# VH-VL binders against Phosphoribosyl-dephospho-CoA transferase (mdcG): the designs that were tried, part 4

Target 1, 226 residues: Phosphoribosyl-dephospho-CoA transferase (mdcG), of Bradyrhizobium diazoefficiens (q89xp2)
Amino acid sequence: MTSPCKHGDRPPGRHDLVFVSPAGWRAMLDARDDLAADSLLARWPKMRWPTIRRRALPHEATGVALGLPLPPSAGKKRVALLVEIDHVASVARPPSLQQARAYAPRNWWPTLDRLDGLALRHSVDARVYGSLAWQSLTGLDYVTGRSDLDVLFEFRSETDIDRFVADVAAIETSAPMRLDGELMSADGAAVNWREVHGGASELLVKSIERVVLLDRHQFISGATGS

## First folded at step 16 (VH-VL; from s1 with light chain N31D)

Design t5
Fold by ESMFold2, look of step 17:
Structure t5 (fold): chain C 226 residues (1-226), chain A 119 residues (1-119), chain B 107 residues (1-107)
Amino acid sequence: as target 1 above (226 residues)
Amino acid sequence: QVQLVQPGAEVRKPGASVKVSCKASGGTFDSYTIDWVRQAPGQGLEWMGRIIPLWDIAKYAQKFQGRVTMTADTSTSTVYVELSSLRSEDTAVYYCARDSWEGYYMDVWGQGTLVTVSS
Amino acid sequence: DIQMTQSPSSLSASVGDRVTITCQASQDISDYLAWYQQKPGQAPKILIYDASNLQTGVPSRFSGSGSGTSFTLTISSLEPEDAATYYCQQYDNLPYTFGQGTKVEIK
């Protein structure tokens, strides 16, 4: 029997932005004095800023594991949160390169524009995470003179990944910052772009569930386990 | 500038099911929560539930639990609500609404689908 | 569930009048309250979010106030195009709930 094939549907993943409901924030602040005592964390709900999906720890079997990276002015730490599924109000993809551009240092703009053009040529969806993402989302100062540009490259089966990473490397040679990027397949598994560019036969593949070593061809083909 | 496009009308007999579509035009809803709200003729607004398309998860108002299913197809920017075991009381206009980015209030509404349940 | 009670259920006023509509929540919802306008045969339209913030494109004669359990929508000078039904809606907690509506008519 034939079944309809859903295109473009992807599972929950690392880097998903998660907005917590007012009731969810109230429950967390009421239960956690450390959150309520921090002036920035206490106002996070009023500012309507998201959190980020993270891998659950073993003892976090129930609920949605979230992270909240604070800016350098607040100690530059990641706060761990755990919320009930009903307190997830919305889920969003990370900011696109275009959305983040206005929040980047001006000397980053040529590199962002070249990456955006490259992504378009290869039909890759390019988004930011890390300091530039959080600067874009909050308007707070996350990006420093030592910051990486963290890019998530969502590729498709037709993408020539070897050609793509070679072009990323070429862009980096004249970039004012280090490019720290992940290639993400349709199933949400991701690998550092440098491992692919470097020709490694096994890749460290990260997903929301686990971190594993996979054969290079297994990752590129999008093969599933079992 | 996103618009939510719904079919204009559906007619069903009691006991049947109806599936109403809601398609984003001029944008996507991958990063937005979609609510379904119905309005019986001459009556107020009633929240039925919401779906988070990226995670394909839904929450339903208790009144509809067991009769309602919401699904998403992010590749076509379309959300669906299906209501089963229809009764005459289910005659209403069914609206989809896209929430604000944080998923709090409904900032874009479809024009509604009139579902009529009659013998 | 959080019950939202609007008053009055209907009103009739002249162009230029100041109109107020109130909304009472059955529990503290902070400022997580929206106001919608619905004209006959049309979908609702957002006017006010977070109790007091005007949505883009909404005329400044509309304003919202309140927090906690008591909220007010004000039209400072009624215009003919303001004839509509107005709904409050809370988004503090699921399920989201609406007031029963206030029909505003022009005399």
Scores: ipSAE 0.829, ipTM 0.921, lowest interface PAE 0.7, mean pLDDT 89
Fold by OpenDDE, look of step 16:
Structure t5 (fold): chain C 226 residues (1-226), chain A 119 residues (1-119), chain B 107 residues (1-107)
Amino acid sequence: as target 1 above (226 residues)
Amino acid sequence: QVQLVQPGAEVRKPGASVKVSCKASGGTFDSYTIDWVRQAPGQGLEWMGRIIPLWDIAKYAQKFQGRVTMTADTSTSTVYVELSSLRSEDTAVYYCARDSWEGYYMDVWGQGTLVTVSS
Amino acid sequence: DIQMTQSPSSLSASVGDRVTITCQASQDISDYLAWYQQKPGQAPKILIYDASNLQTGVPSRFSGSGSGTSFTLTISSLEPEDAATYYCQQYDNLPYTFGQGTKVEIK
């Protein structure tokens, strides 16, 4: 009797979008006098914009650690927030390449389209984070002439990772921007795609809980759970 | 258009448990919050709780704590509510509802499942 | 918990009449209020969100107003198909709570 593989509940992952309840927003802001004068933060819940899940800081209180990146016009400050789990109203994955495309500079479109096609061919789920994601989510100007394209590639056990990253690198050669991004396994562990492409035997693996060096094969095989 | 599909009816005896399913058609639950709301015959709407399938977290109304369990199967785009130790007062139509993008208001509803608890 | 009180509990009006339903919250919930319509044997349907925003596909004769603790749903010209029970719901904080409902009947 093959126990149905409990499709392992995806742990809360880095880069997940987190919507906070109105009461949660009040609680967060009330706890932070230093943020009281920030007009954009006051506007954020009114605009129904999300936050982003981040790793907890050392010695941070118990709760859901959230990040809120302000646009360059507001000093490019990253606001660290903490909310109780009960005030998480909704969670979403980062925007797809297709969703973000309309908000990207026109010269980025060919690269976005190539990456989207690549992801589809390899059965990889590709999402954007960073400046382009926030630009798409808020309509505010986050992307500048110095911005990288940050992409999260969720791969499966059957994915040929070496081939995939080689193809990503090939796309970058003609890209008007630097391609940054992470390869993420089903358990939420992630590695910079450039480390994988570089052929490193050990990879710097980031998860919501920790940062560790893992053997390349261990990461690729999904054996990150020990 | 996303639709939420529920079973039509369930009959249980007092003390038994009932598990009601809610399946999304034309979409997924992976980026949404699902609420469960019940309505006793001739009565108003009562919020039971919510589940966020992507994180597999749930919050229940205090009235149902200890008797209610909400679960999600993202692979089948199905959410479940299980209510144990059933009483006659639990006779109601049980609705699943998908919340707005922010997880605030309920913009898509299932057709409801009539759960009858009778001896 | 936030209590939501609707008034009236029921009303009867003629086609073409202006109908007003009120909802009062026990505390300030800003504009985090939704209105739903429920017809007999059907699931509720959202009409208004954020106190005054009309949901897509809802007739323009429906409107919502208010903020803080007092809210109003208005049907500018009642139609036969508007016979239903209407509910307000706050989503400022958990647990979500509904008004007791207002039954609208056509004379």
Scores: ipSAE 0.905, ipTM 0.957, lowest interface PAE 0.5, mean pLDDT 94

## First folded at step 17 (VH-VL)

Design u1 (from s1 with heavy chain A58P)
Fold by ESMFold2, look of step 18:
Structure u1 (fold): chain C 226 residues (1-226), chain A 119 residues (1-119), chain B 107 residues (1-107)
Amino acid sequence: as target 1 above (226 residues)
Amino acid sequence: QVQLVQPGAEVRKPGASVKVSCKASGGTFDSYTIDWVRQAPGQGLEWMGRIIPLWDIPKYAQKFQGRVTMTADTSTSTVYVELSSLRSEDTAVYYCARDSWEGYYMDVWGQGTLVTVSS
Amino acid sequence: DIQMTQSPSSLSASVGDRVTITCQASQDISNYLAWYQQKPGQAPKILIYDASNLQTGVPSRFSGSGSGTSFTLTISSLEPEDAATYYCQQYDNLPYTFGQGTKVEIK
């Protein structure tokens, strides 16, 4: 007899939003002349915008590895940050599709509404990352005419994953943008939705710790059998 | 619209432990930092520590280090504080508070749990 | 630790009076300061965040000012329901610390 799955519980992941404390920003800016000199980066602590958790580099000491994606006008690069755990003020899940809708181009709205409906029907928690997420978090112009819609689909053991990805594919056929989606299991492991829809026998599975190839069965079983 | 629900009162003998719950109603804890603040009778507010529920990572005020444990159960939207080796001076109202989204100030407070430590 | 010192410890004033409470920080905390109101037998509630920003639903007779090390909470015209203890709190750095409180009584 198996334990019931925890609803809504997700281990730490690479898409977590991380808010840095005032003291944390001060320490980073004092230590990093390049951050202190950049007028856009100086706005981050003032506006209290979050950062994003990233995988630590091998040489980084203990701490929390963070990234700060810059908008296209600043070259679309990600600034690497490192803070002490005591300077993490708050951690949040990525914005929901519903939260991000108001910040999307109007011609994206029907696709977002269909994805919201699909996620509800399949017991999937749908959130955004990438350009739409950062546009919704900052109000800065991140979304361009060539932007993907980057969606994180957190599924549960009751989710019929094959049916879900088939429905995602159907939605994309009339979408004004490419859907770049990840399916994430309860343990934080994620795979591209197209690999699952395409019937691949091995999936490229990403987590905060590593990237590995797993048999399709291993990924699906870990997500549904808990 | 979110409310933090705590039990009203707990009574303990010196040397015992107490575990106080704080449950979110009409919302969750998973994207917010939770603080614990206590207030002895007739006295001011004293910060005990905070927890980041999504990572299950607490930070304690130095005064309580070694006696306090904070935990989170995101599946039930509940946070706990446990204080061990109780003394009479631990008699206080224990509040949980949810921070603003960025984790800066305490924008929602529970109604408090009166913990009485008496022989 | 950042020490927060409030003055006065208590005051008594009449309905309609202007009331001023001060809070001093032991170091520069920029504007990272909140004010809370606690009525007898109740939990604290936030009034002011970031030194001067009024929380939604708080009456406009409350205002906050200051930055750096010196901060003020003002009640422009005291009402009977304002009888409470008021606390400042810094959130510039851990550990978070409160002032000792200012008890406001109605004559």
Scores: ipSAE 0.824, ipTM 0.925, lowest interface PAE 0.7, mean pLDDT 89
Fold by OpenDDE, look of step 18:
Structure u1 (fold): chain C 226 residues (1-226), chain A 119 residues (1-119), chain B 107 residues (1-107)
Amino acid sequence: as target 1 above (226 residues)
Amino acid sequence: QVQLVQPGAEVRKPGASVKVSCKASGGTFDSYTIDWVRQAPGQGLEWMGRIIPLWDIPKYAQKFQGRVTMTADTSTSTVYVELSSLRSEDTAVYYCARDSWEGYYMDVWGQGTLVTVSS
Amino acid sequence: DIQMTQSPSSLSASVGDRVTITCQASQDISNYLAWYQQKPGQAPKILIYDASNLQTGVPSRFSGSGSGTSFTLTISSLEPEDAATYYCQQYDNLPYTFGQGTKVEIK
């Protein structure tokens, strides 16, 4: 019985970091013979690195669906895992732009700083996911010359979304990398910022539970039909 | 430095309920797990349960299931434990504690709240 | 549930003495063990994590060792301020469980 999310609490996010208990790691790995030979997976719990929350696949067993992205050196394999909720030891938000900055290529720093400043001006919480996040979390090489910067922008009801995404686009024009990312509402629903900037009347809205097309105004106003 | 602040003491009658607060100062707990541990007078430490505020997911020790409720308010950086149907045996100091980043060991403790259950 | 058994329940020692406290787990918990110090009227304070890692700010006279099912907390030279009750705790699996405690008194 999925405990009904009490009306006021942020649902689990698609980019949330999930730490698993020692017993949970053993259980997960023991259930996956195909992963037994992977040296990085064996090292992962020892290094106490997190996993990432993902949407459950159709017909997956009851539990918390987790993702583990391996670095390019390991073939960029994405490992899908399932864990029981009781083995979730902790949950964290993705790293902030400030936290991740030190792990980014130096030529990215001006763009990161500009995005951070923009987010502050608009009262948007900006966090990183993707290659830069994992590089910051593990110290392993995830970022390459072809890597995008993936940013999660958590906006508020008062945020001028149209102006914000226009400013993000302006920053991208001088950026050494492509800027990818999502605009996330307080309820955890998220849209690619480029869709919003493109002026689409309908947006592909992603949550941990669903992918739906919503009216642009509905999404921006936070009226994502609970 | 993050501190966890609790009220000093609570007195209740048998059968009543008590709700103890734990407020984080000097930081947030939204990316941490919070444990509740109690200690009866002259006794050892007893784990009651935990809550992950970010997901609002509690886990309780079996002994307290049905009587305990843990909640989190991220807006005020406060976690609560409520214990119902109080008995004399529930007289104890109740501690909140923040787990390490991974959610393993307890690295920051509140000062404790003495809950006395007496007729 | 994982049971944690401490020994001894209490001890008395002189300043400068070497003190050893043991903790035994009912199953293999690898190195997922913490040691706490609690003084009268105070909350517990963490001393050691992961069986042997000294917490920041803890004096070097404290040390932890062990793995699997057997663990030891050692105070190399007992100081007056070390009078306290010490607890081990496993975090391998829920529910978290503590040892019964060891009271250390100064002679």
Scores: ipSAE 0.899, ipTM 0.958, lowest interface PAE 0.5, mean pLDDT 94

Design u4 (from s1 with heavy chain D56K A58K)
Fold by OpenDDE, look of step 18:
Structure u4 (fold): chain C 226 residues (1-226), chain A 119 residues (1-119), chain B 107 residues (1-107)
Amino acid sequence: as target 1 above (226 residues)
Amino acid sequence: QVQLVQPGAEVRKPGASVKVSCKASGGTFDSYTIDWVRQAPGQGLEWMGRIIPLWKIKKYAQKFQGRVTMTADTSTSTVYVELSSLRSEDTAVYYCARDSWEGYYMDVWGQGTLVTVSS
Amino acid sequence: DIQMTQSPSSLSASVGDRVTITCQASQDISNYLAWYQQKPGQAPKILIYDASNLQTGVPSRFSGSGSGTSFTLTISSLEPEDAATYYCQQYDNLPYTFGQGTKVEIK
């Protein structure tokens, strides 16, 4: 079991899992009459399933903005929630490739293993989000024949990003699914790996606070302006 | 299996501060919530507050607000509680505890640190 | 704050006896209640979570029941090693609160 990379102090991430207190769930659901009829949503706190952090909307300045993706069987609805910070019971990182592997289709396993090996070689922490993550977390069917593999690659200052993304692209050529994902710096700023691989001079950098265009070198060097 | 390791004892004078450490051994707590609970001699358990190291979220019991500070060092898998302006009534065993995955109940406890406040 | 009231504060029983401890919450906490055992000079140890779920490694003679505001910890057949203080704790909302404890002594 590869010891999860001791991540230094990082800001809250867009893909972090958030567990909400019982009182918090009641408060959130009571504030949303439109959700009262949703059986899965009512079941969610009982099953102790997490939510996912999302960027707050301009009118959501107070509290912690959460997302809850429902499975395809429930129409793939994305429920937007807002919780007070005091009702955050725990926070977790997205599941690792290893953790999620058992829940993935068997034909994905070779690709997952190759990505895991690649991440290890480059000292990159690779985690999954999207359909595979939620399938692993809930046991519900999220992955379909059209699903992409969404991977979060947390890189270090020493990581050869250009080589890394080239290798990711190489793996994708034999993959049964599309490989989507983000490269995340230590400060929580993230870019789609395909943008980096495409050689763009400017990158669309996403954080929990903002979306900005940054110079490629600035992003890679970790100089994402405070 | 994760263990929480605390120092054995601390002695302080009234008005001083004490900082108690809680180190995770055999794993990490970066994705967990840590609670601090104290117990005065012959008394019950008292919740002091909690910290979520990953986001550095802190919540303190009202009784300790202004005197308590919880911090986390994820690099060393250590959390700290600092209590200032110590009084004789602060004499207690201080426990750190890791919550369940969801952050609900306390499933792993440190062995406790006896803090004695005496003139 | 949610108040937790335990009863009794202390009891003495013989080996083999059935022991029952109750915990009352000041408001409905559903099943978000834990029971802990604390032996002298030791940290508390969790016995029961979610009112009725036995923690892994805990003897089956321990059981929890209840929901809402009333909860019970039962030791079906008291063993000498069960001499301890027991605490209930709610985790429905912050601040977390404990019962005052029940000291169980062996006759």
Scores: ipSAE 0.909, ipTM 0.959, lowest interface PAE 0.5, mean pLDDT 94
Fold by ESMFold2, look of step 18:
Structure u4 (fold): chain C 226 residues (1-226), chain A 119 residues (1-119), chain B 107 residues (1-107)
Amino acid sequence: as target 1 above (226 residues)
Amino acid sequence: QVQLVQPGAEVRKPGASVKVSCKASGGTFDSYTIDWVRQAPGQGLEWMGRIIPLWKIKKYAQKFQGRVTMTADTSTSTVYVELSSLRSEDTAVYYCARDSWEGYYMDVWGQGTLVTVSS
Amino acid sequence: DIQMTQSPSSLSASVGDRVTITCQASQDISNYLAWYQQKPGQAPKILIYDASNLQTGVPSRFSGSGSGTSFTLTISSLEPEDAATYYCQQYDNLPYTFGQGTKVEIK
């Protein structure tokens, strides 16, 4: 390889937030009567809320595959969208733990603060996805009493991954919710933190393009940037 | 709070290339779209194109297609515009601008780089 | 491409005057229009987004109105520091386009 991936240079990920242009929204609503008829979906462009990158289906060879997760009150449906690349107006990383804190239930705050402190000590970039992310992005009620805390942990090459996941497990012991954390390597591939903590010899590695089993060493090399 | 820092001036001869940097400081960079806009002396604003740094996606105005290249280095919070085969009519101030978070309008502007193309 | 036409190209007005600048789009752009102010020797500065929303820190004497194809920037009481060139810009569709500008001078 001529140039390994580094922190901040990762390829597009399936958790990336995508803002659709006015022309893009118009094109989708004109083509999709189901979207135009839904009062909540009609609000999406007006409120300037993002969508989320998703893995493309086989028949979606052109364009950008996006998802729009609706809140539980709307049936917790994920609306599939497809837009032309020119209609991607902006792309953002998922909200940070710090950004999302104000929108979390109060009894989650100690766990969020501990995770944020842990991430800082290990030089990990910690972000949220799932219900807390969408609650922070929209102000709509996504988080329920049964919601997981979905956290994305992007590692640096110097991070002691085994120590990190052990500390995550310790935090979860006293947490009011289940931690559904993903460890993301420098190349944008991710695994569930529990697989690493549990000592699995093969890990289920997810990326925007593929889901594949890799041995633990192969993933850890990618997670540390080499 | 966020600032876009550009070099003040560049001088080039016709036929050369110029690469102008735009570095973000005091704020988030890679979650925003960056536009490049130029302004010839005494003239209006002309959109050249944009880059989405996180995905490295570019869109160029048709006038510049084939002569312009935009790149981003997210590790240094820097975007670049490179214009090749320079002509005297390319003499202008070149601005970078950060869009609003949703990528609609330009809410933060660099102070501009004066590129002078002179024989 | 969406053409943006400003009127007038220039004007001179006295301090305290009400100033209006218009911007016409060649097609319906809903409210996806911004107004920028550029003072001599400076970079442009956003004043108004979404046709009528005042950007934080912009004096309340500035206002915007319109939708569809016709838009207006108003300065309710001109101040000496408002001597500048004003640009409208659409962001309904790529490529983004600017009006040609309106130069406001103090007489």
Scores: ipSAE 0.814, ipTM 0.918, lowest interface PAE 0.8, mean pLDDT 89

## First folded at step 18 (VH-VL; from u4 with light chain N93D)

Design w3
Fold by OpenDDE, look of step 18:
Structure w3 (fold): chain C 226 residues (1-226), chain A 119 residues (1-119), chain B 107 residues (1-107)
Amino acid sequence: as target 1 above (226 residues)
Amino acid sequence: QVQLVQPGAEVRKPGASVKVSCKASGGTFDSYTIDWVRQAPGQGLEWMGRIIPLWKIKKYAQKFQGRVTMTADTSTSTVYVELSSLRSEDTAVYYCARDSWEGYYMDVWGQGTLVTVSS
Amino acid sequence: DIQMTQSPSSLSASVGDRVTITCQASQDISNYLAWYQQKPGQAPKILIYDASNLQTGVPSRFSGSGSGTSFTLTISSLEPEDAATYYCQQYDDLPYTFGQGTKVEIK
């Protein structure tokens, strides 16, 4: 079991899992009459399933903005929630490739293993989000024949990003699914790996606070302006 | 299996501060919530507060607000509680505890640190 | 704050006896209740979570029941090693609160 890379102090991430207290769930649901009829949502706190952090909307200045993606069987609805910070019971990182593997289609396993090996070689922490993550977390069917593999690659200052993304692209050529994902710096800023691989001079950098265009070198060097 | 390791004892004078450490051994707590609970001699358990190291979220019991500070060092897998303006009534065993995955109940406890406040 | 009231504060029983400890919450906490055992000079140890779920490694003679505001910890057949203080704790909302404890002594 590869000891999860001791990530230094990082800001809250867009893909972090958030567990909400019982009182918090009641408060959130009571504030949303439109959700009262959703049986799966009613089960969510009982099953102790997490939510996912999302960027706050401009009118959501207070609290922690959460997302809850429902499975395809429930129409793939994305529920937007808002919780007070005091009702955050725990926070977790997205599941690792290893953790999620058992829940993935068997034909995905070779690709997952190759990505895991690649991440290890480059000292990159690779985690999953999207459909595979939620399938692993809930046991519900999220992955379909059209699903992409969404991977979060947390890189270090020493990581050869250009080589890394080239290798990711190489793996994708034999993959049964599309490989989507983000490269995440230690400060929580993230870019789509395909943008990096495309050689763009400017990158669309996403954080929990903002979306900005940054110079490629600035992003890679970790100089994402505070 | 994760263990929480605390120092054995601390002695302080009234008005001083004490900082108690809680180190995770055999794993990490970066994806967990840590609670601090104290127990005065011959008394029950008292919740002091909690910290979520990953986001550095803190919640303190009202009784300790203004005197308590919880911090986390993820690099060393160590959480700290600092209590200032110590009084004789602060004499207690201080426990750190890791919550369940969801952050609900306390499933792993440190062995406790006896803090004695005496003139 | 949610208040937790345990009863009795202490009891003495013989080996083999059935022991029952109750915990009352000041409001409905559903099943968000834990029971802990604390032996002298030791940290508390969790016995029961979610009112009735036995923690891994805990003997089956321990059981929890109840929901809402009333909860019970039962030791079906008391063993000498069960001499301890027991605490209930709610985790429905912050601040977390404990019962005052029940000291169980062996006759």
Scores: ipSAE 0.908, ipTM 0.959, lowest interface PAE 0.5, mean pLDDT 94
Fold by ESMFold2, look of step 20:
Structure w3 (fold): chain C 226 residues (1-226), chain A 119 residues (1-119), chain B 107 residues (1-107)
Amino acid sequence: as target 1 above (226 residues)
Amino acid sequence: QVQLVQPGAEVRKPGASVKVSCKASGGTFDSYTIDWVRQAPGQGLEWMGRIIPLWKIKKYAQKFQGRVTMTADTSTSTVYVELSSLRSEDTAVYYCARDSWEGYYMDVWGQGTLVTVSS
Amino acid sequence: DIQMTQSPSSLSASVGDRVTITCQASQDISNYLAWYQQKPGQAPKILIYDASNLQTGVPSRFSGSGSGTSFTLTISSLEPEDAATYYCQQYDDLPYTFGQGTKVEIK
């Protein structure tokens, strides 16, 4: 098998990991009493853990909207953050399936290995978000017995989407968890893989800017090329 | 083991521009921030700015505003710095450096490109 | 801008000597400081990050200390290959800035 071929110009995406600079953390902690008072949040900059890009709320006109999902032991909270663009120190893609594997429950490993193999065969870039991603990034316990596997599948114009989602469905039949995967186009727009597999005529398309309902053909055609 | 590969030397006349490349070998930089640092002969290190290739966002040191452009091509794992309106005092070695994953310090350096500006 | 001031500008020492280089920041930068070594004709190489953490592969004779505004790089027993110029650099806030350098020569 050949490795997936990536596009040269990937636009900013909803699942991008964002590292905040020391000055950025200082500004946020100074402005937010709730952040400064929380022991885990106050140490986040010392641990060098990232945040994740999220869709901006209507009142967030400037800056970069970020999220910080806390582990279940901290009450399963998701903290909303907003930083100046100059305080973005680095941006990374979500962890790959391979990077996250060592942090997954052992009974998930066969499913992860099958998904890696499938992604390679279809020239799809497969990455994780959600609980497994944060467990791999922090070493804290995020994955529970009821956790989904959240996978981001970045596809390209050569990908046979219908065959791909059929193969994902086949993998799920023997998986110990629900697969909650998103298919993401080169434009950063994404849909749930299950909507595509289920034959829905209209798809719920998510991007960093908005959530819209598009005809299946419009998404697939727009997402795979001219 | 990632390496940053730069051309060895470039020569330009005053008033021209130069575009220096920096290519990652043995890895990629699409999840890393890249800094550019220059060093005039016999002098110290001077930070010129940085680029975050995945988002194509840049921050330039004030001294270089209006004369510097940084670009990235993530498909080829290559970053560029272009300096225009060259003067003799722009003669220097130009280094690219990959930051640590969190974008704080410079953990991998290219070997540098000597840009000479002479009549 | 955060100014970084190194001392001394240069020094000459014998093999086996303990060498100390200081770096002062114009404001509190916590521990967001790196030390680099640069030999003639070569690119800089990171030695220390976060003021005191030794980079992988760097000899244990190098150490760093300090926080806030005052930082020290120590070479416990100078070796001939340590003849180089050493730079501190802060990464607390943009623009990133370097000290002017300390040239270390072997007597």
Scores: ipSAE 0.816, ipTM 0.920, lowest interface PAE 0.7, mean pLDDT 89

